# Miniprotein binders against q9bqp7: the designs that were tried, part 26

Target 1, 240 residues: q9bqp7
Amino acid sequence: VPQNWFPIFNPERSDKPNASDPSVPLKIPLQRNVIPSVTRVLQQTMTKQQVFLLERWKQRMILELGEDGFKEYTSNVFLQGKRFHEALESILSPQETLKERDENLLKSGYIESVQHILKDVSGVRALESAVQHETLNYIGLLDCVAEYQGKLCVIDWKTSEKPKPFIQSTFDNPLQVVAYMGAMNHDTNYSFQVQCGLIVVAYKDGSPAHPHFMDAELCSQYWTKWLLRLEEYTEKKKNQ
Below, E stands for the ipSAE of ESMFold2; O stands for the ipSAE of OpenDDE; V2 stands for 0.75 times the mean of E and O plus 0.25 times the DockQ between their complexes.

## First folded at step 21 (miniprotein)

Design vb5 (at its last look DockQ between E and O 0.72; V2 from the best seeds 0.00; counts 0 for: pae O 1.9 > 1.5)
Fold by ESMFold2, look of step 21:
Structure vb5 (fold): chain B 240 residues (1-240), chain A 96 residues (1-96)
Amino acid sequence: as target 1 above (240 residues)
Amino acid sequence: SKTEVEVYIWFEGDSPEELFKAIERLVKKAEELAKKLGATVKVVWWIEGDEVFIFIEVKGVPEEVRKELAKRLAEEAKKLAEELGLKVEIEVYTKS
């Protein structure tokens, strides 16, 4: 249990956006400063087991693909990940009807994979938007805030190439989501809060994406784990 | 007391070719320095979003050698970023 508990939800804040809010999703720019990001906190507090599992996965990939094959795999993952996130922001933006022709960006297995999820997504409130927890002093850049099957969620999009999953994102992705939620719920740039999270895993071959819904109780459980990681980071920085 | 040095490096850029060159050269530099100085290094890297994360653990040598190795790795990372047009962030921790 963390030494300094802080709630993930803000009791003084509405669970619903105001009807008078603009229809354009929020896109608050990320300000670079000395305040750590969620990603930096998690990467610098990885356990020895997490590091070992990632190294073992890479060694098996190199054995299976060879050095040159792994190099090509790595480059492909990078390009496809960038394209996927660019395409999703474009698709979810209200200006998609004004988007100039870029059918190449929208044509990918990952985009096909998430189509059934996107049908259940509505009321997009934020896209690629910065959050800051002013009390706990951390920042982040969330992918999306929208309703999923009627529940307002912080949504994180994840890609997976079927035969060789990324172990790191499997373990820490729920922590990223709740950290973004806690920051958003206490960020003065937002007038509402979220109680739920959603992690969507998209597949390269277009297979139906797998949604991982996180209700308020599950989010609270992961929030406690996030607070412990943030404490560990803070103590590590003091002894730098 | 067992002391190790941890080096964290992030490269950010739009070109996977340049990002991979940075990884390859940094890994090779770490292995060369480790062999030359008698250190044990563990290098782990992966892609997250539009950046590459590199973790380097240095052990098996005296503290002053670990610090020198970490400094040289940080210098190499900055050099690579400048040459390849990448953004770079570096953090170094010494565990006492």
Scores: ipSAE 0.654, ipTM 0.864, lowest interface PAE 1.2, mean pLDDT 83
Fold by OpenDDE base, look of step 21:
Structure vb5 (fold): chain B 240 residues (1-240), chain A 96 residues (1-96)
Amino acid sequence: as target 1 above (240 residues)
Amino acid sequence: SKTEVEVYIWFEGDSPEELFKAIERLVKKAEELAKKLGATVKVVWWIEGDEVFIFIEVKGVPEEVRKELAKRLAEEAKKLAEELGLKVEIEVYTKS
């Protein structure tokens, strides 16, 4: 049990989506500060086993592709990921804020992969927006807050070359999502709260993306795990 | 006393090429320093989103060697970031 328990949901906020569809999604800039990001907390609290698995994967890829091939592969993954997020932001943004849609950004296997998910996405409340949990003292940049199949979710978009049909195969992504949820629900910059999460795994070949929906119960379970990771980070920081 | 040091380095930039240069140079520097100081170093790196994460684990070194190695790695990372126009964050943890 976490020593410093804090709720993921804010009882002071109404569960009713304020009927005012914000005409424009929120985009609060991330301020780099002494406050750790969600990503930093997760990275610094990885288990030896997780680190080992990542290294093993890397070594396997180097063996298969060679060093130069792996470098090229990694560069491509980075670039494709960035372009994918940019494309999604463009798609989900109101038309008036769309800079000239680089039509080339929309022509990707990843975009094709998520088309069936995008059909169920509506009511975009935030895009690439910073969240801060003032009490627990962490920040993050969330990809999207929108309704998925009528449920308001924090949506996290991921790219993969390998199928990830199970939420367990997404590693710490569920922790990231609930961390953003908890922060947003207690961030004064937001007037609403979220009760659900969604991880979307998009595929390079255009095969249908896997949506991993997280209901309030599952979010609460992962929230406990997040709090433990945050405590571990805090303890490490005290010993620095 | 066998002390363990964990060095975490994050590079952020728009150019994958520059990010990889930073990784390669830092890894090489870590290995060189480790050899010079008689330390065992394990370097793990990966890309997450728009960031490159580098984890360096140093084992089997006295406290003095530990502090020196961490300092030199941090200095090298800062230098690389400046040279390559990258953002850098560095955290060092020492476990006794």
Scores: ipSAE 0.360, ipTM 0.743, lowest interface PAE 1.9, mean pLDDT 87
ESMFold2 (binder alone), look of step 21: mean pLDDT 82; pTM 0.798

## First folded at step 22 (miniprotein)

Design vc1 (at its last look DockQ between E and O 0.45; V2 from the best seeds 0.58)
Fold by ESMFold2, look of step 22:
Parts: C-alpha cells; structure tokens; sequence
Structure vc1 (fold): chain B 240 residues (1-240), chain A 100 residues (1-100)
C-alpha cells in the first residue's frame, strides 16, 4: 500500500478521441531529463528473487551453450526483437514505405506470429511515443496505443523463441504498461486517455502470438504495485 | 565494514557485439580494482531490449574496505565506463549510491 496514492485515470479526459485528433499516430520524441524513466525505476527496485531467477536463467544458458554460444544466442534474440519492433512500426504507420525500411524486416516468424492479433487492432493513436507523468515526475517510451477488440489499449510487444512466456526474463512488464498508461493520462501532450493494457508475446517460429489483456480493474491493481516501486526508488535517491 | 557502495551502469548502442565488449572490459576492471584493494565485489549484468533499443544494465556492489576507498573504487569504475562508451561508440548512464 503506497504512502501517497495518485489515480491512474484522469476524470477530466474522455476515453474516446475527439474529432481534433490527428489522422496519423502520435510520435512524441523522448527528451532526456533529470527525472527517471520507468525502466530505470524498475531495474533499480528489482527484488532479490527477480535477480536470482534472471541469474539462474543466465547460468543455465551459459552451461548449455558456452560463453560464446550464449553471446551469439542473446545477440540474435535482441537484434531480431529490434527488427520486429521496426517492422511493426512500419506496418502500423501509414507515412512510412517499405523502401524507407529494411525489406527483410517483414520476413520473420515474429511478424507471422502476430498477424491474427493485428486483425483485431485498429485506430492506432500513438507509436513509439514518449510519455511524462507531470505530477509523479517520471518518463517512458511506449510501443503502441491502439484499439484491441474495440478497447483502447497501451500495447507492449514482446518476442520469445518458444511458447514459454516469461522464461527469458523476470522483468515487471505489467508494471511497465500501467506506468505508461498513468503517464499518458496525465501528460499535457495527449488529449485522450486509455483504460486498458495489452501484452502480446510473439514467437520466432510463427506460432500464434499470445495476447494478455489487462482491463481497467487489473490495471488499477498493477498501478498500486507501480506506485510502491516508484516510492522505493525515490527514497533510495533521496538518501544520497 | 558495514558500508557498501553500489554502482549502476547502463550502456546503449546499436551493436550487441560492442555492448558485450563493454561488459567484458568493465567486469574485468572491477575485479582487478577490487583485488588490488582487498575489497569484495559482486557484478551482475543483463542485456535487454526496450522499444527496439538494446541496452546493458550492470550492477556492481563493493564492500569490505573503508568507505573512502570504496568511493574511490566506484569513481574509477565510473571513469572507466565513460572511457569505454567513448571508445566503443556507446551511450552511457551511471549512478553511484552509498549504503551504510
């Protein structure tokens, strides 16, 4: 239970964009500030259990692949993740053409994996866009804001080589999504708000991606956990 | 000593190969400096992707010698991280905390 509560939703905003919204997705550039990003807060407040699980995973992979094999495996996974995000931004953004992007970005199992999800995605309002919480003083860069099955969501795209979600990382992805949501809802650069979240796990072999929908109730529960992590971070910083 | 110093380092760049090189060199430097001072060092690192960007997160904890020596060790690690970032064409962020 956080010592100082702050609401995730802004009652002065509609969950439906008005007629003045742009026809192309918003892409607000991230500005480096003295205030922390969502990822920095989460990284510096990891529990001992989270660290232990990540170290165990790393040790098992190194044992299986060797040091050089692990480096190659990890590098390929992250490079393909980068290409996946670039391809999704291109697919979801009407102002970019394939000639302005690497043609091979569209040829991946990950893109095949999300096709059935993309059929349910519409009304893209933001892509790779910065958010700042004006009151709680944190920033972030979200992947996507769009409707999923009629619900406006902050959407986070993840990659996995096998249908075994969360094996590669113990990172707090739901907290990241709600932190972006709260920031957007209290950011003067945005005229609308979002009440739902979506985490999509795509697979290298093209198997159907798994969507993890977060309704407003679930988002509120994770928001409380985010506020606790932010409080822990600020207390650490204050004592220096 | 009960005093611990924590060093947080983030490298960001477009080349996973250069990021791994930064990890290897910084870990080696941390172990060398700690050994020379008789300090205990623990290094934990991860590579993650956020919004299509690859970054390295490195956590270094040092203890077991007087606080003044721990702070000097941490400052030398921060200087090494900045040097590595310049040499390898990477962006770097560094934060240092004292726990006593």
Amino acid sequence: as target 1 above (240 residues)
Amino acid sequence: SKTEVEVYIWFEGDSPEELFKAIERLVKKAEELAKKLGATVKVIWFIETYNGETEVFIFIEVKGVPEEELKKLAKRLAEEAKKLAEELGLKVEIEVYTKS
Scores: ipSAE 0.632, ipTM 0.859, lowest interface PAE 1.5, mean pLDDT 83
Fold by OpenDDE base, look of step 22:
Structure vc1 (fold): chain B 240 residues (1-240), chain A 100 residues (1-100)
Amino acid sequence: as target 1 above (240 residues)
Amino acid sequence: SKTEVEVYIWFEGDSPEELFKAIERLVKKAEELAKKLGATVKVIWFIETYNGETEVFIFIEVKGVPEEELKKLAKRLAEEAKKLAEELGLKVEIEVYTKS
């Protein structure tokens, strides 16, 4: 049980969109400061098992591709991921901001992969927007806040060359999502709250993306795990 | 000795190419140093982009030799990371943890 328990949901906020919700998605810039990011917390609190699995994966990939091949592979994955996020931001942004749609960005297997998910996405409220949890003292940059199948979600977009049909296959992504949810729900820059999360795993070959929907209950479970990671991080920093 | 040293390195810069060079050189350095000491090394890295800036996270775990040798290795890795950052025009953050 976390020593410093804090709720993921804010009882003072309504789930109902206020009629005054701006038609334009929020894009709050991330201010880099002494406050740790969600990613930093997760990075510094990886378990030995996680480290082992990642190292084993790396070694396998190097064995298969060679060192140079692995470097190229990683570079390509990064570039493709970046382009995918840029394309999604463009797609999900209001049409007025679309003046510079590079049509070439839309011609990817990853974009094809998520088309069926995008059909169920509406009511975009934030894109590439910073969140800060003032009490728990962490920050993050979330990909998207939108309605998925009528439920307001923090949506995190991921690219993969390999199928990830199970949420457990998404590593610490569920923790990242709930960390963003909890921060957003208590960030004064946001007038609303989210109760659900969505991890979308897009595939390079255009095969249908896997949506990993996280209801309020599942979010609460992962939130507890997030709090434990945050405590571990905080303790680690005190011992530095 | 059950002692392990963890080195966390963050590189930040606008050029993915330079970031990948930093990873490559640092990984190589870690492996070389570990081999010389007879230490076991694990190196994990991630690359992410925030607000148009690219950040590379590198985690290096070293074990299998006495703590003092691990600390020396960690120090050398930190120094190498700083040099790489300077050479490549990158921002760098380094944290070192000893776990006994």
Scores: ipSAE 0.620, ipTM 0.860, lowest interface PAE 0.9, mean pLDDT 89
ESMFold2 (binder alone), look of step 22: mean pLDDT 86; pTM 0.850

Design vc2 (at its last fold request DockQ between E and O 0.39; V2 from the best seeds 0.58)
Fold by ESMFold2, fold request of step 26:
Structure vc2 (fold): chain B 240 residues (1-240), chain A 100 residues (1-100)
Amino acid sequence: as target 1 above (240 residues)
Amino acid sequence: SKTEVEVYIWFEGDSPEELFKAIERLVKKAEELAKKLGATVKVIWFIEVYNGETEVFIYIEVKGVPEEELKKLAKRLAEEAKKLAEELGLKVEIEVYTKS
């Protein structure tokens, strides 16, 4: 139990956007400053076991592929991840026309993998947008806020080739989602709030993506764990 | 009395080759400085992609020497990281903590 609890939801906010409909999703620029990002908090509060498992995975990959093989593998993952997010932002932008999209960008197993999810996504409110928790003093850059099967969600997109190939594949992903949610709900750049989360894992071979829906109760459970990580980080910061 | 220092370094850029060069050179520098000062060093690094951006995360733990030497080594590592970022066209973030 955190020593300084703070609610994930803002009772003074509606689940609905302002009556004004701009027709374009929000994209608040990320401002790099002295307050920590969600990923920085999580990376600096990893457990010894989490670090050990990631290091073991890396060493096995290097042993199997060689150092040059590992560098090449990693470079390809970087490229594929960038292409995937670029494609999703293009697809989810309501102002995009067929003529303006890059056909090669849209032709990937990962994009095929998420098609069945995208059919259930509507009402996109934000894409690649910064959030700041103005009270707890942390920032983030969320992938998407949209309705999924009628529920407004913070949506996080992940790619997968191998189990836990990178830190983003670890157990901390639900903490990222709720941290972004809490920040958005207390960020004056947003007029509405979100109570649900969605993590979508896409596969290179085009197999149907796995959606992991997080209702308000599950989000509250992970929010408590996030607050503990933020508290741990804050205590560590006293030693700078 | 402070018995160890933790140095966290993040490099961010569009070039995987330059990111790996930064890792290689920083790890080598950390080991060289630790040997010169008689310190124990542990270096762990990971590569991460989120929001379509690529970064490398480097954790350096130094101990086994007096606090003043820990501070000197941490400062030198931070300076090296900044130099590497400038030379390789990367963004860099650095955090340093002491522990008893």
Scores: ipSAE 0.718, ipTM 0.899, lowest interface PAE 1.0, mean pLDDT 84
Fold by OpenDDE base, look of step 22:
Structure vc2 (fold): chain B 240 residues (1-240), chain A 100 residues (1-100)
Amino acid sequence: as target 1 above (240 residues)
Amino acid sequence: SKTEVEVYIWFEGDSPEELFKAIERLVKKAEELAKKLGATVKVIWFIEVYNGETEVFIYIEVKGVPEEELKKLAKRLAEEAKKLAEELGLKVEIEVYTKS
């Protein structure tokens, strides 16, 4: 049990969108402060098992592709991921803010992969927006807040070349999502609350993306795990 | 000795190419140093984009030699990371932890 328990949901915020929801998605810039990011906390609190699995994966990939091939692969994955997020931001942004849609950005297998998910996405409230949890002292940059199948979610977009049909295969992504949810729900820059999370795994080959929906109960379970990671991080920093 | 040293390195910059160069050089350095000491090394890295800036996270775990040698290795890695950052025009953060 976390020593410093804090709720993921804010009872003072209504789940109902106020009629005054801005027509434009929020895009709060991330301020790089002494406050750790969600990703920094997760990075510094990886388990030995996670490290082992990642290292084993790396070694396998190097064995398969060679060192140069692995470098090229990782570079391509990064570039494709970046372009995918840029394309999604463009798609989900209001038409008035449509910078000239580089049509080339939209012509990707990843974009094709998520089309069926995008059909169920509406009411975009935030895109690439910073969240801060003032009490728990962490920050993050979330990809998207929108309604998915009528439920307001923090949506995290991921790219993969390999199928990830199970949420467990997404490593710490569920923790990241709930960390963003908890921060948003208590960030004064946001007037609304999120109760659900969604991890979307897009595939390079255009095969249908896997949506990993996280209901309020599942979010609460992962929130407890997040709090434990945050405590571990805090303890680690005291011993530096 | 069950002692392990963890080195956390963050590089930040606008050029993915330079960041990948930093990763490559640092990984190579870690492996070389570990080999010289007869230490076991694990290196994991991730790349992320925040506000248009690219950040690289590198985790280096070293074990299998006495703590003092591990600390020296970690120090050398930290120094290498700083040099790379300076050479490549990157921001760098470095943290070192010793776990016994």
Scores: ipSAE 0.725, ipTM 0.900, lowest interface PAE 0.8, mean pLDDT 90
ESMFold2, look of step 22: ipSAE 0.667; ipTM 0.881
ESMFold2 (binder alone), look of step 22: mean pLDDT 85; pTM 0.843
ESMFold2, look of step 23: ipSAE 0.641; ipTM 0.866
ESMFold2 (binder alone), look of step 23: mean pLDDT 85; pTM 0.840
OpenDDE base, look of step 23: ipSAE 0.714; ipTM 0.896
ESMFold2, look of step 25: ipSAE 0.640; ipTM 0.865
ESMFold2 (binder alone), look of step 25: mean pLDDT 85; pTM 0.843
OpenDDE base, look of step 25: ipSAE 0.697; ipTM 0.890
ESMFold2, fold request of step 26: ipSAE 0.617, 0.695; ipTM 0.850, 0.889
ESMFold2 (binder alone), fold request of step 26: mean pLDDT 85, 85, 86; pTM 0.845, 0.847, 0.847
OpenDDE base, fold request of step 26: ipSAE 0.573, 0.575, 0.571; ipTM 0.841, 0.842, 0.840

Design vc3 (at its last look DockQ between E and O 0.39; V2 from the best seeds 0.00; counts 0 for: pae E 2.1 > 1.5)
Fold by ESMFold2, look of step 22:
Structure vc3 (fold): chain B 240 residues (1-240), chain A 100 residues (1-100)
Amino acid sequence: as target 1 above (240 residues)
Amino acid sequence: SKTEVEVYIWFEGDSPEELFKAIERLVKKAEELAKKLGATVKVIWFMEVYNGETEVFIFIEVKGVPEEELKKLAKRLAEMAKKLAEELGLKVEIEVYVKS
C-alpha cells in the first residue's frame, strides 16, 4: 500500500477525442534532465527473483550458444527490434509513405505478426512521444497512443521469440504502460487522457501477435504497483 | 564493513558490437579493481530494447573494505565508463549510491 497515493486518471480531462483533432500524431521531444525515467525506476527496483530469472536465462543462452554465439544472437535481436519500431512508426504515421522506405524494413516476421492487430488500430494520437508526470516527477517515452477496437490506449510494442499468451508472462511491461498513462494524463502537453492500455507481443516467425488489453480496472491495479516501485526508488535516492 | 557502494551505468547506442565492448571492458575492470582491493564485487548487466532504442544496464555492487576505498573504486569505474562512451560513440548515464 503506497504511502503517497495519486490517481492515475485526471477528472478534468475527457477520454474522447475533441472535434479539432490534429492530423499529425503528437511527438513531444524527450527532455534529458535529472528526473528519472520509467525504465530507470523499474530497473533499480527489480526484485531479487526478477534479477535471478533474467540472469538464469542469460547464462543458459551463453551455455547453449557460447560467448560469441550469444553476442551474435543479441546483436540480431537488437537490430530486429530497432527495425521493428522504425517500421511501426512509419506505418502508423500519416505523413510518411511506404514507397519512401526500405521495403526490407517492412518484410520482417514481426511486422507480419502484428498485421491483424494493426487492422484494429485507428485514430493515432501520439507516436514516440515524451510524457512527464509533473507531480510524481518521472518521465517516459511512449511508443504509441491510438484507438484499439474503439478504445483509446497507450500501446507498447514488444518482440519475442517465445509465446507470451498471458499478461503475467510480460514481467514489468504492464507497470511501464500504466506509468506512461499516468504521466500523460497529468502532462500539460496533452489535452486528452487514456484509460486503457495495450501490450502487443510480436513474433519473429510471423505468428499472430498476442494483444494484452488492459481496461481501466486492470490499469488501476497495476498503477498501485507502479506507485510502490516509484516509492521504493524515491527512498533509495534519499539514502544516497 | 557494513558499507556498500552501488554503481548503476547505462550505455545507449546504435552498435551492438560497441555496447558489448563497453560491457566487457567495464566488467573486467570492476572485477580487477575489486580483486586488488580485496573487495567483494557483484556485476549484473542486461541489454534491452525500449521504443526502438537499445540500452545496456550495468549494476555493480562492491563491499567488504573501508568506505573510502569503495568510493575510489566507484569513481574509477565512473571515469572509465565516461571514457568508454566517448571512445565508442555511446551515450552514458551513471548513478552511485553509498549504503551504510
Scores: ipSAE 0.516, ipTM 0.815, lowest interface PAE 2.1, mean pLDDT 83
Fold by OpenDDE base, look of step 22:
Structure vc3 (fold): chain B 240 residues (1-240), chain A 100 residues (1-100)
Amino acid sequence: as target 1 above (240 residues)
Amino acid sequence: SKTEVEVYIWFEGDSPEELFKAIERLVKKAEELAKKLGATVKVIWFMEVYNGETEVFIFIEVKGVPEEELKKLAKRLAEMAKKLAEELGLKVEIEVYVKS
């Protein structure tokens, strides 16, 4: 049990979207300061098992591809991921803010993969927007806040070359999502709250993306795990 | 000795290419140093984009040799990371933890 319990949901905020759909999604810039990011907390609190699995994966990939091949592979994955996020931001942004859509960005297997998810996405409230949890003292940059199938969600977009049909296969992504949710729900820059999370795993080959929907209950469960990671991080920093 | 040293390195910059060079050089150095000492090394890294800037996280775990040797290795890695950052025009953060 976390020593410093804090709720993921803010009882002072209404779950009802205020009828003023902001015509423009929020894009609050991330201020880099002494406050740790969600990703920094997760990175410094990886379990020995996680480290082992990642190292084993790396070694396997190097064995299969060679060192240079692995470097190229990683570079390509990164570039493809970046382009995918840029394309999604462009797609989800209001038409008036659409810089000339590089049509080439839209011609990807990953974009094809998420088309069926995008059909169920509406009411975009934030894109690439910073969140800060003032009390728990962490920050993050979330990909998207939008309605998915009529439920307001923090949406996190991921790229994969391999199927990830189970949420457990998404590593610490569920923790990242709930960390963003909790921060947003208590960030004064946001007038609304989210109760759901969504991890979308897009595939390079254009095969249908896997949506990992996280209801309020599942979010609460992962929130407890997030709080434990945050405490571990805090303790680690004291012993530095 | 059950002592483990963890080295955390963050590089930040606008050029993914330069960041990959930093990773490659640092990973190679970590493996070389560990091999020389007869230590076990694990190196994990991630690359992410925040506000148009690219950040690389590198985690290096070293174990299997005396604490003093591990500390020296960690120091060398940290020094190399700083030099790489300077050479490549990157921002760098380094944290070292010793778990005994």
Scores: ipSAE 0.672, ipTM 0.879, lowest interface PAE 0.9, mean pLDDT 90
ESMFold2 (binder alone), look of step 22: mean pLDDT 85; pTM 0.850

Design vc4 (at its last look DockQ between E and O 0.63; V2 from the best seeds 0.00; counts 0 for: pae O 1.6 > 1.5)
Fold by ESMFold2, look of step 22:
Structure vc4 (fold): chain B 240 residues (1-240), chain A 96 residues (1-96)
Amino acid sequence: as target 1 above (240 residues)
Amino acid sequence: SKTEVEVYIWFEGDSPEELFKAIERLVKKAEELAKKLGATVKVIWFLEGDEVFIYIEVKGVPEEELKKLAKRLAEEAKKLAEELGLKVEIEVYTKS
C-alpha cells in the first residue's frame, strides 16, 4: 500500500455529460515542464524482470529475423503505430468533412481490426489530449475519452502483429490508463471525470481487435499499483 | 564495487533512420567505454510514438569511474542529437 495514497476519483466532479459542451472533442496541448510524464515514470521504474524479458525478446527476434530484419521490423512498428493513431484521430474527429480524407491511411489492417470496436464507441470527449494531475504532479497525453458500450472510458489504442505479442507493452498498459484517468479527474481543464478504462489491441492482419475493459473496481486496483510506481520514481529522483 | 549507475536517454524525431543511427552509435559508445574501464554494461531500447527510449546500466568498477562513464555517455547523446537533428533528454541515477 502506498505511503501517500490519493484517490483516483474526484468527489467534486460529475461523471455526467454537460449538454452545453462544444461538439468538438477536447485537445489540450501537451506542455513540456519539469514534472514527469506517465511514460517516463513507468520507464524509469521498470523491474529487473521487465528488462530481462525485453532483452530476451530482442535476442529471439534477432535470431529469427537477423540483425537487418529486426531493424526493419522495429522501424515498421514505429511508423505503423504513428499512422494508426493518426488515422484513429481522423476517424473520431467531427471535423472530418473539413479535412481531406487520406484513403491510404485508412487502408490499414489495424483500422480494419478495430472497426467492430468503433461501432460501440460514441460521445467522443477528448482526442490526443494532455492531462495533468495537479496534486500528484505528473502529466500525460491520452489517446481518447469516449463512451464504450455506454460507459465513459479513457481508451488506449495499441497495435500488435499477430501472433507475436509486442513485449514492450507487457504489464504496464493498465497503469498508463489509470494514471491518465487520475490525472484527467484532477485537471482543471476538464469539467467531467471518468470511472472506466479500455485498452484495445489492434492486429496488423485485420483480425478482430481485443478489447480489455476496466471497470471502476479494476481501475482502483491498478491505481494502487500506479501510486507505488510514482512513489518509486519520486524516491529514485532523490539520487539524481 | 557495489555501486550501479543508470543512464536514461530519450531521442525524439520523425525519422526512424536518424533515430536508429542515434541508438547504434550510443550503444557502440557505451560498450567501448565500458570495455575500456572493465565495467559491465547492459543496454536496452525501444521506439514508441515519436521517440526512442534507451536504458544503460553500468557496474563492476568504482563509483567515480561509473560517474565519469555516465557523464561521457550524456555528452555523447547530446552530440548525437545535435548532429542528427534530434531532441534529447537525459537522466542519470546512482544506486548503492
Scores: ipSAE 0.618, ipTM 0.852, lowest interface PAE 1.4, mean pLDDT 84
Fold by OpenDDE base, look of step 22:
Structure vc4 (fold): chain B 240 residues (1-240), chain A 96 residues (1-96)
Amino acid sequence: as target 1 above (240 residues)
Amino acid sequence: SKTEVEVYIWFEGDSPEELFKAIERLVKKAEELAKKLGATVKVIWFLEGDEVFIYIEVKGVPEEELKKLAKRLAEEAKKLAEELGLKVEIEVYTKS
């Protein structure tokens, strides 16, 4: 049990979005402060098992591709991921705010992969927006807050070359999502609350993306795990 | 000794190419230093957006040698950041 328990949901915020759906998604800039990001907390609190698995994967990839091939692969994955997020931001942004859509950004297997998910996405409230948890002292940049199948979710978009049909295969992504949820739910810059999370794994080959929906119960379970990671991080920092 | 030293390095920059150069050079440096000391080294890195995270775990030699290695890695990271125009954050932890 976390020593520093804090709720993921804010009882003072109504579950009903106030009728003034902002016509424009929020895009709060990330302020880089001494406050750790969600990503940093997760990175510094990886288990030995996680580290081992990642290293083993890396070594295998180097054996298969060579060192230069692995660098190229990693670079390509990164660039594809970046382009995918840019394309999604463009798609999910209101037409009036759309910078000239590079049509080339929309012609990707990843975009094809998520088309069936995008059909169920509506009511976009935030895109690439910073969240801060003032009490727990962490920040993050969330990809999207929108309704998925009528449920308001923090949506996190991921790219993969390999199928990830199970949420357990998404590594620390569930922790990231709930961390963003918890921060947003207690961030004064947001007037609404989220109770659900969604991890979307898009595939390079255009095969249908896997949506990993996280209901309030599952979010609460991962929130406890997040709090433990945050405590571990805090303890580690004290011993520095 | 069961002591291990963990080095966390973050590079930030607008150029993926420069970020990859930083990774490559730092990884190479870590491996070279570990080999010289007879230490075991693990290196993991992630690239996310404009940021690179590098985790280096070193073990198998006395704590004092591990700390020296970590210091040298930190110095190398700073040098790389300066050379490549990157922001850098470095954290070093000793676990016994």
Scores: ipSAE 0.309, ipTM 0.706, lowest interface PAE 1.6, mean pLDDT 88
ESMFold2 (binder alone), look of step 22: mean pLDDT 87; pTM 0.863

